# VH-VL binders against Glutamine--fructose-6-phosphate aminotransferase [isomerizing] (glmS): the designs that were tried, part 33

Target 1, 141 residues: Glutamine--fructose-6-phosphate aminotransferase [isomerizing] (glmS), of Sulfurisphaera tokodaii (f9vpa4r286to426)
Amino acid sequence: VIEEIKNAERVIVIGAGTSYHAGLYFSIELNRLGINSLPVIASEYYNVRSKKGDLVFAISQSGETIDVLQGIRMMRNSGAKIISLTNVIESAIARESDYKIYMRAGPEIGVAATKTFTTQLASILFILSVLKKENLKKMEK
Key: E = the ipSAE of ESMFold2; O = the ipSAE of ESMFold2 at other seeds; V2 = 0.75 times the mean of E and O plus 0.25 times the DockQ between their complexes.

## First folded at step 16 (VH-VL; framework fv_disitamab)

Design k5 (from j4 with heavy chain Y104W; at its last look DockQ between E and O 0.93; V2 from the best seeds 0.00; counts 0 for: pae E 2.4 > 2)
Fold by ESMFold2 at other seeds, look of step 16:
Structure k5 (fold): chain C 141 residues (1-141), chain A 123 residues (1-123), chain B 105 residues (1-105)
Amino acid sequence: as target 1 above (141 residues)
Amino acid sequence: EVQLVQSGAEVKKPGATVKISCKVSGGTFSSYAIHWVQQAPGKGLEWMGRINPSGGSTSYNQKFKDKATITADKSTDTAYMELSSLRSEDTAVYFCARGTYSGWTSPDYFDYWGQGTLVTVSS
Amino acid sequence: DIQMTQSPSSVSASVGDRVTITCKASQGIDSYVAWYQQKPGKAPKLLIYAADDLQSGVPSRFSGSGSGTDFTLTISSLQPEDFATYYCQQYDDYTFGGGTKVEIK
């Protein structure tokens, strides 16, 4: 996942409702790290012309959010790659993604934690922390 | 497995109307646009229009907008195309095809196709 | 309408040959191009989408390339089942190329 984000020409982050707000935060932090990113409200996905080289980061706790699913389907038509962040194994969004991140890490962490904004944000913060560590390594050369 | 099954061949007189059906099985009907494509005998392919089955929204190739009417019935997972005022130049095979999503008119490509319906118009 | 100029209209080739088919768009369309194979009396079959992405179940001898206005379908080693007509399609507003019939030499 991390290499795909670093190498993408643009990271399109799509989500609905509170997932959009988590995605907006992620997109802002990606831009601060020098990674070109565009946050997208899922219901307005058709306003975005995806291109080959884009990476689509789809946020949906259920993995069944209709606007997110329609959006990633449209964006795949350019050849863009899809990363999903979901709580449901074998959900439609997860099944149609090239890379899958599950907020539910298994029975040890409980299902309730994986269904809130906090769980989305925790997953996003982990990804950002790994990206930041990679940047610090480059600076130490 | 997604399948699109079209109604059988039709022979019509000039001025008649024909309605071709396209039943979709194996997938979620309302999530994917249904497109229609004409192929005249010995000729290439020409896009006619599409429908979003969820709300019934349509978009047409201007060449066919006064000839074709595309509809869908979600209760039977079936799309239809009606051709009116048939003429000899309407003799062709007509295909239905499934797109990859339904919420906008483009961009889309067609990953599943019906077997085609031959419509012959002769006097 | 965006026009797709496909060439050649016909190719005579032998089993094992490399076959190259081109399409040129009348304006830039990024990578919004599909390629279809059609055998006589049959529906078209999707081979390539997004200019160079291989559809699931399509043999790897098929490949696509191009971006912008110039696009190519290549069959690296022609097989007996590949004798068919091939169409490009741009999907910004859905026009097809005129087709290329690949025939036994």
Scores: ipSAE 0.635, ipTM 0.857, lowest interface PAE 1.5, mean pLDDT 89
Fold by ESMFold2, look of step 16:
Structure k5 (fold): chain C 141 residues (1-141), chain A 123 residues (1-123), chain B 105 residues (1-105)
Amino acid sequence: as target 1 above (141 residues)
Amino acid sequence: EVQLVQSGAEVKKPGATVKISCKVSGGTFSSYAIHWVQQAPGKGLEWMGRINPSGGSTSYNQKFKDKATITADKSTDTAYMELSSLRSEDTAVYFCARGTYSGWTSPDYFDYWGQGTLVTVSS
Amino acid sequence: DIQMTQSPSSVSASVGDRVTITCKASQGIDSYVAWYQQKPGKAPKLLIYAADDLQSGVPSRFSGSGSGTDFTLTISSLQPEDFATYYCQQYDDYTFGGGTKVEIK
């Protein structure tokens, strides 16, 4: 995953609701690291013209979010590659992605949306930490 | 496996109407646009229009806007194209084809095609 | 409308030959190009999407290239089953090239 993010011309981060906000955070931090990134509200996917060289990072806990699924289908039509961040193996979004990251699953009791958001952020923070370590290694050369 | 099965060949007189069906099996009907393509005898392919089966919204090639009416029936997983006021130049094979998503008009390409329906318009 | 100028209109070739077909768009379309194969009496079959992505189940002797306005379909070593008509399609507003008939020499 890390090499795909580093090599992308642009990382499009798509999500709905709370997943969009997790994606917005990810996109901001990617730009801070010098990686071109665009956060996209899933219901407005049609406003984005993807191109070959784009990497689409799709965030959907269930892996069944309709607007995200439609968005990655449209964006693949340009030749863009899809990474999914989901919590359901063999979900529609995961099955239609080129690369798959599965969030850690746990018991969902009570406020499910809040638990989903924190799990998404944890996965994003891990990815960012690895990318930051790569930058420090380059400084030593 | 996704399959698109079209209704059979039609012979019509000028001025008549024809309605071609396209039944989709093996996939989720409402998740993919259905496109229609004309191929006149000995000629190339020409896009006519599309429908989003979930809401019924359509988009047409300007050339066919007054000729074709595209509809869909989610209860039978079937798309239709009706051609009105038929003329001899409407003689062609008509294909239905499935797109890759259903939420917008373009961009899309066609990964599954029906077998085609020959419509012959003659006096 | 975006015009797709496909050339040549026909190719006479032998089994084993390398065949190259070109399409030129009237304006930039990034990589929004598909290629289809059509045999007489049959529906078109998708070969390539996004200019150079091979559709599942299509033999690797087929390849696509290009971006912007100039696109090519290449058959690296022509087989008997490849004699057909080939069409490019741009999918910003859905126009097809005029077709290229690949025939036995």
Scores: ipSAE 0.518, ipTM 0.840, lowest interface PAE 2.4, mean pLDDT 88
ESMFold2 (binder alone), look of step 16: mean pLDDT 91; pTM 0.938

Design k6 (from j4 with heavy chain S31D; at its last look DockQ between E and O 0.91; V2 from the best seeds 0.00; counts 0 for: pae E 2.4 > 2)
Fold by ESMFold2 at other seeds, look of step 16:
Structure k6 (fold): chain C 141 residues (1-141), chain A 123 residues (1-123), chain B 105 residues (1-105)
Amino acid sequence: as target 1 above (141 residues)
Amino acid sequence: EVQLVQSGAEVKKPGATVKISCKVSGGTFSDYAIHWVQQAPGKGLEWMGRINPSGGSTSYNQKFKDKATITADKSTDTAYMELSSLRSEDTAVYFCARGTYSGYTSPDYFDYWGQGTLVTVSS
Amino acid sequence: DIQMTQSPSSVSASVGDRVTITCKASQGIDSYVAWYQQKPGKAPKLLIYAADDLQSGVPSRFSGSGSGTDFTLTISSLQPEDFATYYCQQYDDYTFGGGTKVEIK
């Protein structure tokens, strides 16, 4: 996953409601790291013309958010690759993604609470920390 | 998996109307646009229009907007295309095809096709 | 209307030949191109989408290339079941090329 984000020409981050806000944060931090990124409100997916080389990062706690599903389907029509971040294995969004990140499988079982926005942010922060760590190592060389 | 089954061949006289059905099985009917394509005898393919089954919104090729009316019935998972005022040049095979999503008019390609319905208009 | 000019209109070829079919769009369409195969009396079958992405279940001897205005479908080693008519389609506003009939030589 980390290599796909680093090598993408643009990372389109799509989500609905609170997932959009998590995605907005992710997109801002990606841009600060020098990774071109565009946050997209799922219901407005048709305002974005995707292109080959784009990577779509789809955030949906249920993995069944209709506007996110429709958005990744449309964006795949350009040849974009899809990464999903969801709480549900074998959800529709996960099944239609090229790469899948499952928060339920990653977080400790005792902390799997009803608050999914916080777990989405934690997953995003982990991804960002790995990307930041790799940047520091590259500067040493 | 996904199948699109169209109604059978029709022979009509000039001025008549025909309604072709396209029943979709497998998958969620309302999540995918249904497109219609004409193929005149010995000729290529020509896009006629599409419908979003969820809200019933349609988009037409200008050439066919006064000829074709596309509808959908979510209770039977069936799309329809009605051709009015038939002429001999309307003799063709008509295909329905499923898109990959439904919430916008383009971009979309067609991953599943019906078997085609031959409509013959005799002079 | 975005026109798709497909060439050649017909190709005579032998089993094992490399066959190349081209489509040219009247304006830039990025990679919004699909390729279909159609046998007589049958519905078209999707081969390629997004200019160069192979549809599931399609043999790897089929490949697509191009972006912008110039697009190509290639069959690397023609098989007996590949004798058919091939169509490109742009999907910004849904026009098809005129078709290319691949015939036995």
Scores: ipSAE 0.548, ipTM 0.847, lowest interface PAE 2.3, mean pLDDT 89
Fold by ESMFold2, look of step 16:
Structure k6 (fold): chain C 141 residues (1-141), chain A 123 residues (1-123), chain B 105 residues (1-105)
Amino acid sequence: as target 1 above (141 residues)
Amino acid sequence: EVQLVQSGAEVKKPGATVKISCKVSGGTFSDYAIHWVQQAPGKGLEWMGRINPSGGSTSYNQKFKDKATITADKSTDTAYMELSSLRSEDTAVYFCARGTYSGYTSPDYFDYWGQGTLVTVSS
Amino acid sequence: DIQMTQSPSSVSASVGDRVTITCKASQGIDSYVAWYQQKPGKAPKLLIYAADDLQSGVPSRFSGSGSGTDFTLTISSLQPEDFATYYCQQYDDYTFGGGTKVEIK
């Protein structure tokens, strides 16, 4: 996964609600690391023209968010690759992605904004930590 | 498995109307646009229009906007295309095809096709 | 409308031959191109999308290339079941190329 992010011409991060805000943070930090990134509100997916070389990072706790699913379907039509970050194995979004990252949260009883944001953010922070380590290698040259 | 099954061949007189059905099975009908394509005898393929079954919105190739009317019935997972004021040059095979999502008209390609319906217009 | 100029109109070839079919768009369309195979009396079958992505279940002897305006479908080693008509389609506004009939030589 990390090589795909580093080598993408642009990382499009798509999510709805709190997932969008987690994605916005991810995109900001990616840009600070020199990785071109565009955050996208899932319901506005049709405003983005994807291209071959794009990497789409789709964030959906359930893996069933319809606007995210429709967005990744449209963007795949350009040849973009799809990474999903979900909490549900074999969800629609996970099944239709090229790479799958699963949040390792326990069973969810009800929906709590703090809990869902925390699990998404933990996964994002781990990815950023690995990317920061690789970026330090580059700076030593 | 996704399947598109079209209604059978029709022979019509000039000036008549025909309605072709396209029943979709093996998927969520309203999640995918349904497109229609004409192929005149010995000729190539020509896109006619599409429908988003969820809301019923349509988009047409300008050439066919006064000839074709595309509809969908979500209760039966069936799309329809009605051709009016038939002329001999409307003799063709008509295909329905499923897109990959149900957004605006593009970008989309067609991964599942119906078997085609021959419409013959003769006096 | 975006025109797709497909060439040649027909190809006479033998089993085992390499066959190359081209499509040229009248304006830039990035990689928004599909290729279809059609046998007589049958519906078209999707081979390639996004200019060079192979559809699941399609043999690897089929490949696509190109971006922008110039696109190519290649059959690396023609098989008996490959004698058919091939169409490109751009999917910004859905025009098809005129078709290429691949025939037994």
Scores: ipSAE 0.500, ipTM 0.829, lowest interface PAE 2.4, mean pLDDT 88
ESMFold2 (binder alone), look of step 16: mean pLDDT 91; pTM 0.939

## First folded at step 17 (VH-VL; framework fv_disitamab)

Design aa1 (from k2 with light chain K24Q G28D V33L; at its last fold request DockQ between E and O 0.96; V2 from the best seeds 0.71)
Fold by ESMFold2 at other seeds, look of step 18:
Order: structure tokens, then C-alpha cells, then sequence
Structure aa1 (fold): chain C 141 residues (1-141), chain A 123 residues (1-123), chain B 105 residues (1-105)
């Protein structure tokens, strides 16, 4: 996963609602690390022309968010590769992605949006931490 | 296995109307656009238009905007194309085809096709 | 409309030959190009999407290449079942090439 993010021409981060806000944060931090990134509201996926060399990072706790699924399908039509961040093995979004990252939180019961955002953010922070460590290794050389 | 099954061949007189059906099975009907393609006898392929089955929104090739009307019925997983004011030049095989998503007109390619419906217009 | 110029219009080749079919778009379409195979009396069958991505279940002797305006379909070793007409399609606004009929000698 980390090599795919580092090597991408552009990282398109797509999510709906709370997942979009987690994705926006991720995209901002990727740009601060020098990785070209574009955050996308899932319902507006059609505003983005993907190209071969793009990497699509799809955020969906359930793995069944319709606008995210439609967006990754459209973007795959350019030859872009898909990474999914989900909590459901064999969900539609996970199944249709090239690379899969699973959140470690349990099933969402009760306070739906709060738990989902926290686990998404934790996963994103971990990815960023690994990317930052790789940058430090490069600087030391 | 996804299948698109079209209605049978039709023979029509000039000026008539024909309605071709395209029943989709083995998949989620509302998640994928249905496109229509004309192939005149011995000729190539020409895109006519598409429908998003979820909301019924359509987009047409300008050549066919006054000829074709595309509809869908979610309760039967069936798309339809009606051709009006038929002329001899409308004699062709008409295909329905499934896209890879439904929420916008393009970009899309067609991974499953119906068997085609021959419409013959003779005077 | 984006015009697709496909060549040649027909090819006569022997089993085992390498066959190359080209399509040229009238404007830059990035990699938004598909290739279809159509046998007589049948619907087209998708071979390749995104210029060079092979559809599941399609034999590996089929390959695509190109980007921008110039695209090719290659059959590395022609088989008897590859007798068909081949079409390219750009999918920015859906136009097809004129087709290439491949005939096996």
C-alpha cells in the first residue's frame, strides 16, 4: 500500500459524509508530504477526470456506500488503481478494489457516526505515520 | 452470470413505431447504465443513448434524439427503447449493453451485451 | 464528435500470425478506449478497456497499447476462433471505429 501511495501520479481520496472529512484531512496531509492529492465528495465523483497513474483511496466503513462504489467504478475506467479503507471483508467496495485496508473497529452499533470517524482517522494517522517515517529515512541518507 | 435478453425480431412498415425490450438478469439492475447501439446491415456500431435505471435520467446521441426514447422499469429489471416514425434507413440490429456504473453519462464501456434485435422496415 | 479512424479495414492472415489493428482518435482521449470482438450474427464482446487492461476471461494473446490518440490491438498468435470483426470505441462520448475484419486464410 505505502509504495503505491508514494508512486502515484495523484492520490484521489473519495468518501461520503464523515468519511469525506477524514479523507479531506488525509489529502491535506498527503499534500504537505509532497504527494499530490485531491479530496472528492463521493456524490460529486463525476467532476473528476481520472487518468492512468492515479490511485483512488476509497473510504467506506460499511464498504457498501453507493456513491463511493459508483465513483470507484467510474474511475477504474481510466485504468486507475483502487485502495479501499473499509471494515467489512468482501464488501462490494473491498471486492472491487486492488488493495484493501481494513479498520480494526467492531461493528457500528448505536452512535454510528462518532465511532466510524474515530476508526477512520486512526487508520489514516497510522498510514501518515508510516509515510513520515519513510521521509525521515530518506533525509538521513 | 449477468445476461441481457432482448425482445424478438420485428418487421414494420414505414411510419410505424417499435418498442424493444432488454431484460437484465444475474446482477443489480439499478446500479448500471443501459446503453443502446445500432448496427445497420453489414455496417459498424453506433451509440444511440443510455439510461440510468435508478432515476430514469437519459442521454442521447444527437443523431437519435428525435428517433429514440429510452425508458426503464425497475420493477421488472427491463430497459426499453422505442423507435418512432420508422424509415427504411432504420433497418438495423439494435443492441442493449450494460455499462460499469450508472451515475453519469461518461466515461463508460460495455461489458455485457444483449443478443440484438433485428428491426426490418419495409414498404 | 471524436472521430475514430480504424485501420486496416480487413486483414487476411494465417494461424500463428501476429495481427496488429490500429485506431486513431481525432483528439486526445487519454486511455478511455475499449476494444470489442464481434463474430457473425453475435453481439460484440469486450476484450480490452482503458486501452491496455484485459477483460476477465479473454485469452492473453490479446493485448492493447497506446494513449492519447494512437492505439493498437495485438493478437500475438492468431487462432482459428479469432475470425471476427474488431472495433475500437472511445468512451468520452461513445464513437466506434469502422471495424477491422480478420479473416484466417
Amino acid sequence: as target 1 above (141 residues)
Amino acid sequence: EVQLVQSGAEVKKPGATVKISCKVSGGTFSSYAIHWVQQAPGKGLEWMGRINPSGGSTSYNQKFKDKATITADKSTDTAYMELSSLRSEDTAVYFCARGTYSGYTAPDYFDYWGQGTLVTVSS
Amino acid sequence: DIQMTQSPSSVSASVGDRVTITCQASQDIDSYLAWYQQKPGKAPKLLIYAADDLQSGVPSRFSGSGSGTDFTLTISSLQPEDFATYYCQQYDDYTFGGGTKVEIK
Scores: ipSAE 0.658, ipTM 0.868, lowest interface PAE 1.5, mean pLDDT 90
Fold by ESMFold2, look of step 18:
Structure aa1 (fold): chain C 141 residues (1-141), chain A 123 residues (1-123), chain B 105 residues (1-105)
Amino acid sequence: as target 1 above (141 residues)
Amino acid sequence: EVQLVQSGAEVKKPGATVKISCKVSGGTFSSYAIHWVQQAPGKGLEWMGRINPSGGSTSYNQKFKDKATITADKSTDTAYMELSSLRSEDTAVYFCARGTYSGYTAPDYFDYWGQGTLVTVSS
Amino acid sequence: DIQMTQSPSSVSASVGDRVTITCQASQDIDSYLAWYQQKPGKAPKLLIYAADDLQSGVPSRFSGSGSGTDFTLTISSLQPEDFATYYCQQYDDYTFGGGTKVEIK
């Protein structure tokens, strides 16, 4: 996964509701690392013209979010590759993605209402930490 | 296995109408646009229009806007195309085809096709 | 309207031959191009989408290339079942090339 993100010409991050907000954070941090990224509200997916070389990072806890599924289907039509971040194996979004990342809950330390967002954020932070570590090695020459 | 099965061949007189059906099986009907394509005898392919079965919204090739009316029935997983005021130039095979998503007109390609319906218009 | 110019209009070839078919778009369509195969009396069959992505179940002797305005379909070693008519389609607003009939010598 990490090499695909680093090699993409643009990382399109698509999600609905709280997944969009997690995706927005991810996109901001990717841009801070020098990785071109565009956050997309799932219901507005048709406003984005994807291209070959794009990588689509789809965030859906259930893996069944309709607007996300429609969006990744449209974006594959350019030849873009799809990474999914879901918590359900064999979900529609996971099955239709080229690469799959499955969330898992860490130790429970928050209020129940924050569990879904913190799980998504934890997965995103892990990806970012690996990207940051590789960036540091490159600077050390 | 996704299948699109069209209604049978039709012979019509000039000025008549015809309604072609396209029944879809082996998938979620409302998740995929249904497109219609004309192939005149000995000729190539021409896109006519499409429908989003979920809400019934349509988009047409301008050439066919006044000729074709595309509808869908979600209860029977069937799309329809009605051709009005038939002329001899409308003699062709008409295909329905399934797109890869439904929420917008383009971009889309057609991964499954119906067998085609021959419409012959003769006096 | 985006015009697709497909050439040649026909090819006479033998089993085992390499066949190349071209399509030219009247404007830049990025990679939004598909290739279809059609046998007589049958519906078209999708071969290639996104200019060079092979559809599932399609033999690897079929390949696509190109971007922008110039595209090619290549059959690396023609088989008896490949005698058919081939169409390109741009899918920014859905126009087809005129077709290329591949015939047995």
Scores: ipSAE 0.652, ipTM 0.863, lowest interface PAE 1.6, mean pLDDT 89
ESMFold2, look of step 17: ipSAE 0.645; ipTM 0.864
ESMFold2 (binder alone), look of step 17: mean pLDDT 91; pTM 0.939
ESMFold2 at other seeds, look of step 17: ipSAE 0.648; ipTM 0.865
ESMFold2 (binder alone), look of step 18: mean pLDDT 91; pTM 0.937
ESMFold2, look of step 19: ipSAE 0.651; ipTM 0.868
ESMFold2 (binder alone), look of step 19: mean pLDDT 91; pTM 0.940
ESMFold2 at other seeds, look of step 19: ipSAE 0.607; ipTM 0.857
ESMFold2, fold request of step 20: ipSAE 0.631, 0.617, 0.604; ipTM 0.859, 0.858, 0.858
ESMFold2 (binder alone), fold request of step 20: mean pLDDT 91, 91, 91; pTM 0.935, 0.939, 0.938
ESMFold2 at other seeds, fold request of step 20: ipSAE 0.616, 0.607, 0.553; ipTM 0.860, 0.853, 0.836

Design aa2 (from k2 with heavy chain Y101S Y109S, light chain Y32S; at its last look DockQ between E and O 0.66; V2 from the best seeds 0.00; counts 0 for: pae E 10.3 > 2)
Fold by ESMFold2, look of step 17:
Structure aa2 (fold): chain C 141 residues (1-141), chain A 123 residues (1-123), chain B 105 residues (1-105)
Amino acid sequence: as target 1 above (141 residues)
Amino acid sequence: EVQLVQSGAEVKKPGATVKISCKVSGGTFSSYAIHWVQQAPGKGLEWMGRINPSGGSTSYNQKFKDKATITADKSTDTAYMELSSLRSEDTAVYFCARGTSSGYTAPDSFDYWGQGTLVTVSS
Amino acid sequence: DIQMTQSPSSVSASVGDRVTITCKASQGIDSSVAWYQQKPGKAPKLLIYAADDLQSGVPSRFSGSGSGTDFTLTISSLQPEDFATYYCQQYDDYTFGGGTKVEIK
């Protein structure tokens, strides 16, 4: 997924409620890394026209947030590729994405895990740290 | 298991009205636009119009705006198309098709289709 | 209205042949193109959306390409079950190409 993010013409980050705020942070940090990014409130998905070359990063704890699901369907129909960050493997959003990120699939300890905003943010920070390492490799040239 | 089931074939006289139903099952009716497509005998496909069931808004091909009236009933998950002032040139198979989104003003390809309804207009 | 000029109008080909069908839009439509297969007496079936995205359940021998005004559907190795008429559709304002009948020799 890291290659898709760095090569996208634009990264559209979509989420609802607290997921939108995590996505806003992600979008700001992507722009600081030179990756064009647009944060989108899920309920306003219809105001954003996507195209080939766009990458949609969809954030939904349940993977069933209806506004996010409708947004990724519209954007995929316009040519975008979809990355999802969810906590539920068989969710609708995960099923309809091209790439899927699940952080809490641990064996025994993860059975009672509770999905939270901090898990979303930790996942975003990990992705950003990998992207930053890629930038450091380019800097040595 | 999304299915669109249309009402049966109809034979009408010129000047009459027909109302075709399109029952949607296996999906969320209000989340997807319903489109209507005409296929005249031996001819290609022609888009007639659509309805967004969530708000009831419609959009029509200008050619059919005075011929077709598209409605939806969310309580029965059914879309309808009424054709008025029928002429022999309205003899065709009429399909309903589901858009991939509610399609406010956005692009919308058709992922599921009804079986088609033959309307024959004969003197 | 945006016109879709589809060619050829028919193709006669053998099993295993590569078949290419083209559509040209009268103005730019980015990637807002779908391809449908219609067998006699049946409803159309969506094959390709967004110019080159394969619909779920469609065999990988079908592929799409193009952007802007020029679009192509390719069947890499024609099978007997691919006898059908194929339509392109632009979905900025929903017009179809005239269709291409693929006949198996």
Scores: ipSAE 0.006, ipTM 0.632, lowest interface PAE 10.3, mean pLDDT 84
Fold by ESMFold2 at other seeds, look of step 17:
Structure aa2 (fold): chain C 141 residues (1-141), chain A 123 residues (1-123), chain B 105 residues (1-105)
Amino acid sequence: as target 1 above (141 residues)
Amino acid sequence: EVQLVQSGAEVKKPGATVKISCKVSGGTFSSYAIHWVQQAPGKGLEWMGRINPSGGSTSYNQKFKDKATITADKSTDTAYMELSSLRSEDTAVYFCARGTSSGYTAPDSFDYWGQGTLVTVSS
Amino acid sequence: DIQMTQSPSSVSASVGDRVTITCKASQGIDSSVAWYQQKPGKAPKLLIYAADDLQSGVPSRFSGSGSGTDFTLTISSLQPEDFATYYCQQYDDYTFGGGTKVEIK
C-alpha cells in the first residue's frame, strides 16, 4: 500500500460524514509530505474526474456507503486504482477495491461516530508514520 | 452468479411492435444500469440506450430514440425494451448488458450480458 | 458521437502468434475504453476496461494499452480458444469499433 501512495500522481480521498473529515486530515498531511492529494465529499463524486495514475483512498467503516461505492466505481472505470479502508471483509467497497485495509474497531455501543472516527484516524496516522519514517531513512545519508 | 436472461426469439411483420425482457438474477438489480445493444446479422455492435433501474431514468442513442423504449420493473428485477413500427432493417440480435456502475453519467463498461434475442421482421 | 476506427478488420494467425488490434478515437477520451471478445452465436465478453485493466477471470495473455485517442489490444501468445471477433468500445457515449475477426491461418 505505502508504495502505491508514494507513486500516485494524485491521491483522491473519498468519504462521507466523519469519514470525509478523517480523509481531509489525511489529504492535508499527504500534501505536507509532497504527495499530491484531493479530499472529496462522497456525495459530490460526480464533480471529480479521475485519470490513469490517480489512486483513490476510500474510507467507509461499513464498506457499504452508497455514495462512496458509486464514486469508486466511476473513478475505477476512468482508470484509477482503489484502496479501501473498511471494517467489513468482503463488503461491496472492499470487493471492488484493488487494495484493502481493514480497520480494527471495538463494539460501537453508545456514541458510534466518535469510536469509528478514532479508529479511522489511528489507521491514517499509522500510514503517515510509515511514510515519515521512510523519509528519515533517506536523510540518514 | 449474476445472470441476465432474455426472452426468446420473435418473428414479426412490418409495422408490429415487440417487447424484449431481460431478467437479472444473482445481483442487486437497482445497483447497476442496464444497457441495450443491437447486432444486425453479420454486423458489429451498436449501443441503443440504457436505464437506471433505481429511478427509472433513461438515455438513448439518437439513432434509436424514436424506435426504442426502455423500461424496468424493480418488483420482478426485469428490464424491457420495446421496439415500435418494425421494419426489415430492425432484424437483429438484441442484447441486454449490465453496466459496472449505477451513476447516470458514470463511465460504464459492460461486465455481464444476456444471451441475446433474435428479432426477425419479414412480410 | 465519438467514432472508433478499429483495424485491421481481420487477422489470420497461428497458435502462439502475437496479435495486435488497434482502435483510434475521433477525439480524446482519456482511458474510457473497453475491449470485448465475441464468439459466433454468443454474447460479447468483457476482457479489458479502462484501456489497460484486466477483467477478473481473463487470462494474462490479454493486455491493453493506450490513452487519449490510440488504443491497442494485444494477445501475447494466441491460444485455440482465442479465435473470435474482438470489439473496442469507448464509453463516454458508447460507440463500438467495427470489429476485428481473428482467424486460424
Scores: ipSAE 0.006, ipTM 0.649, lowest interface PAE 10.1, mean pLDDT 84
ESMFold2 (binder alone), look of step 17: mean pLDDT 92; pTM 0.944

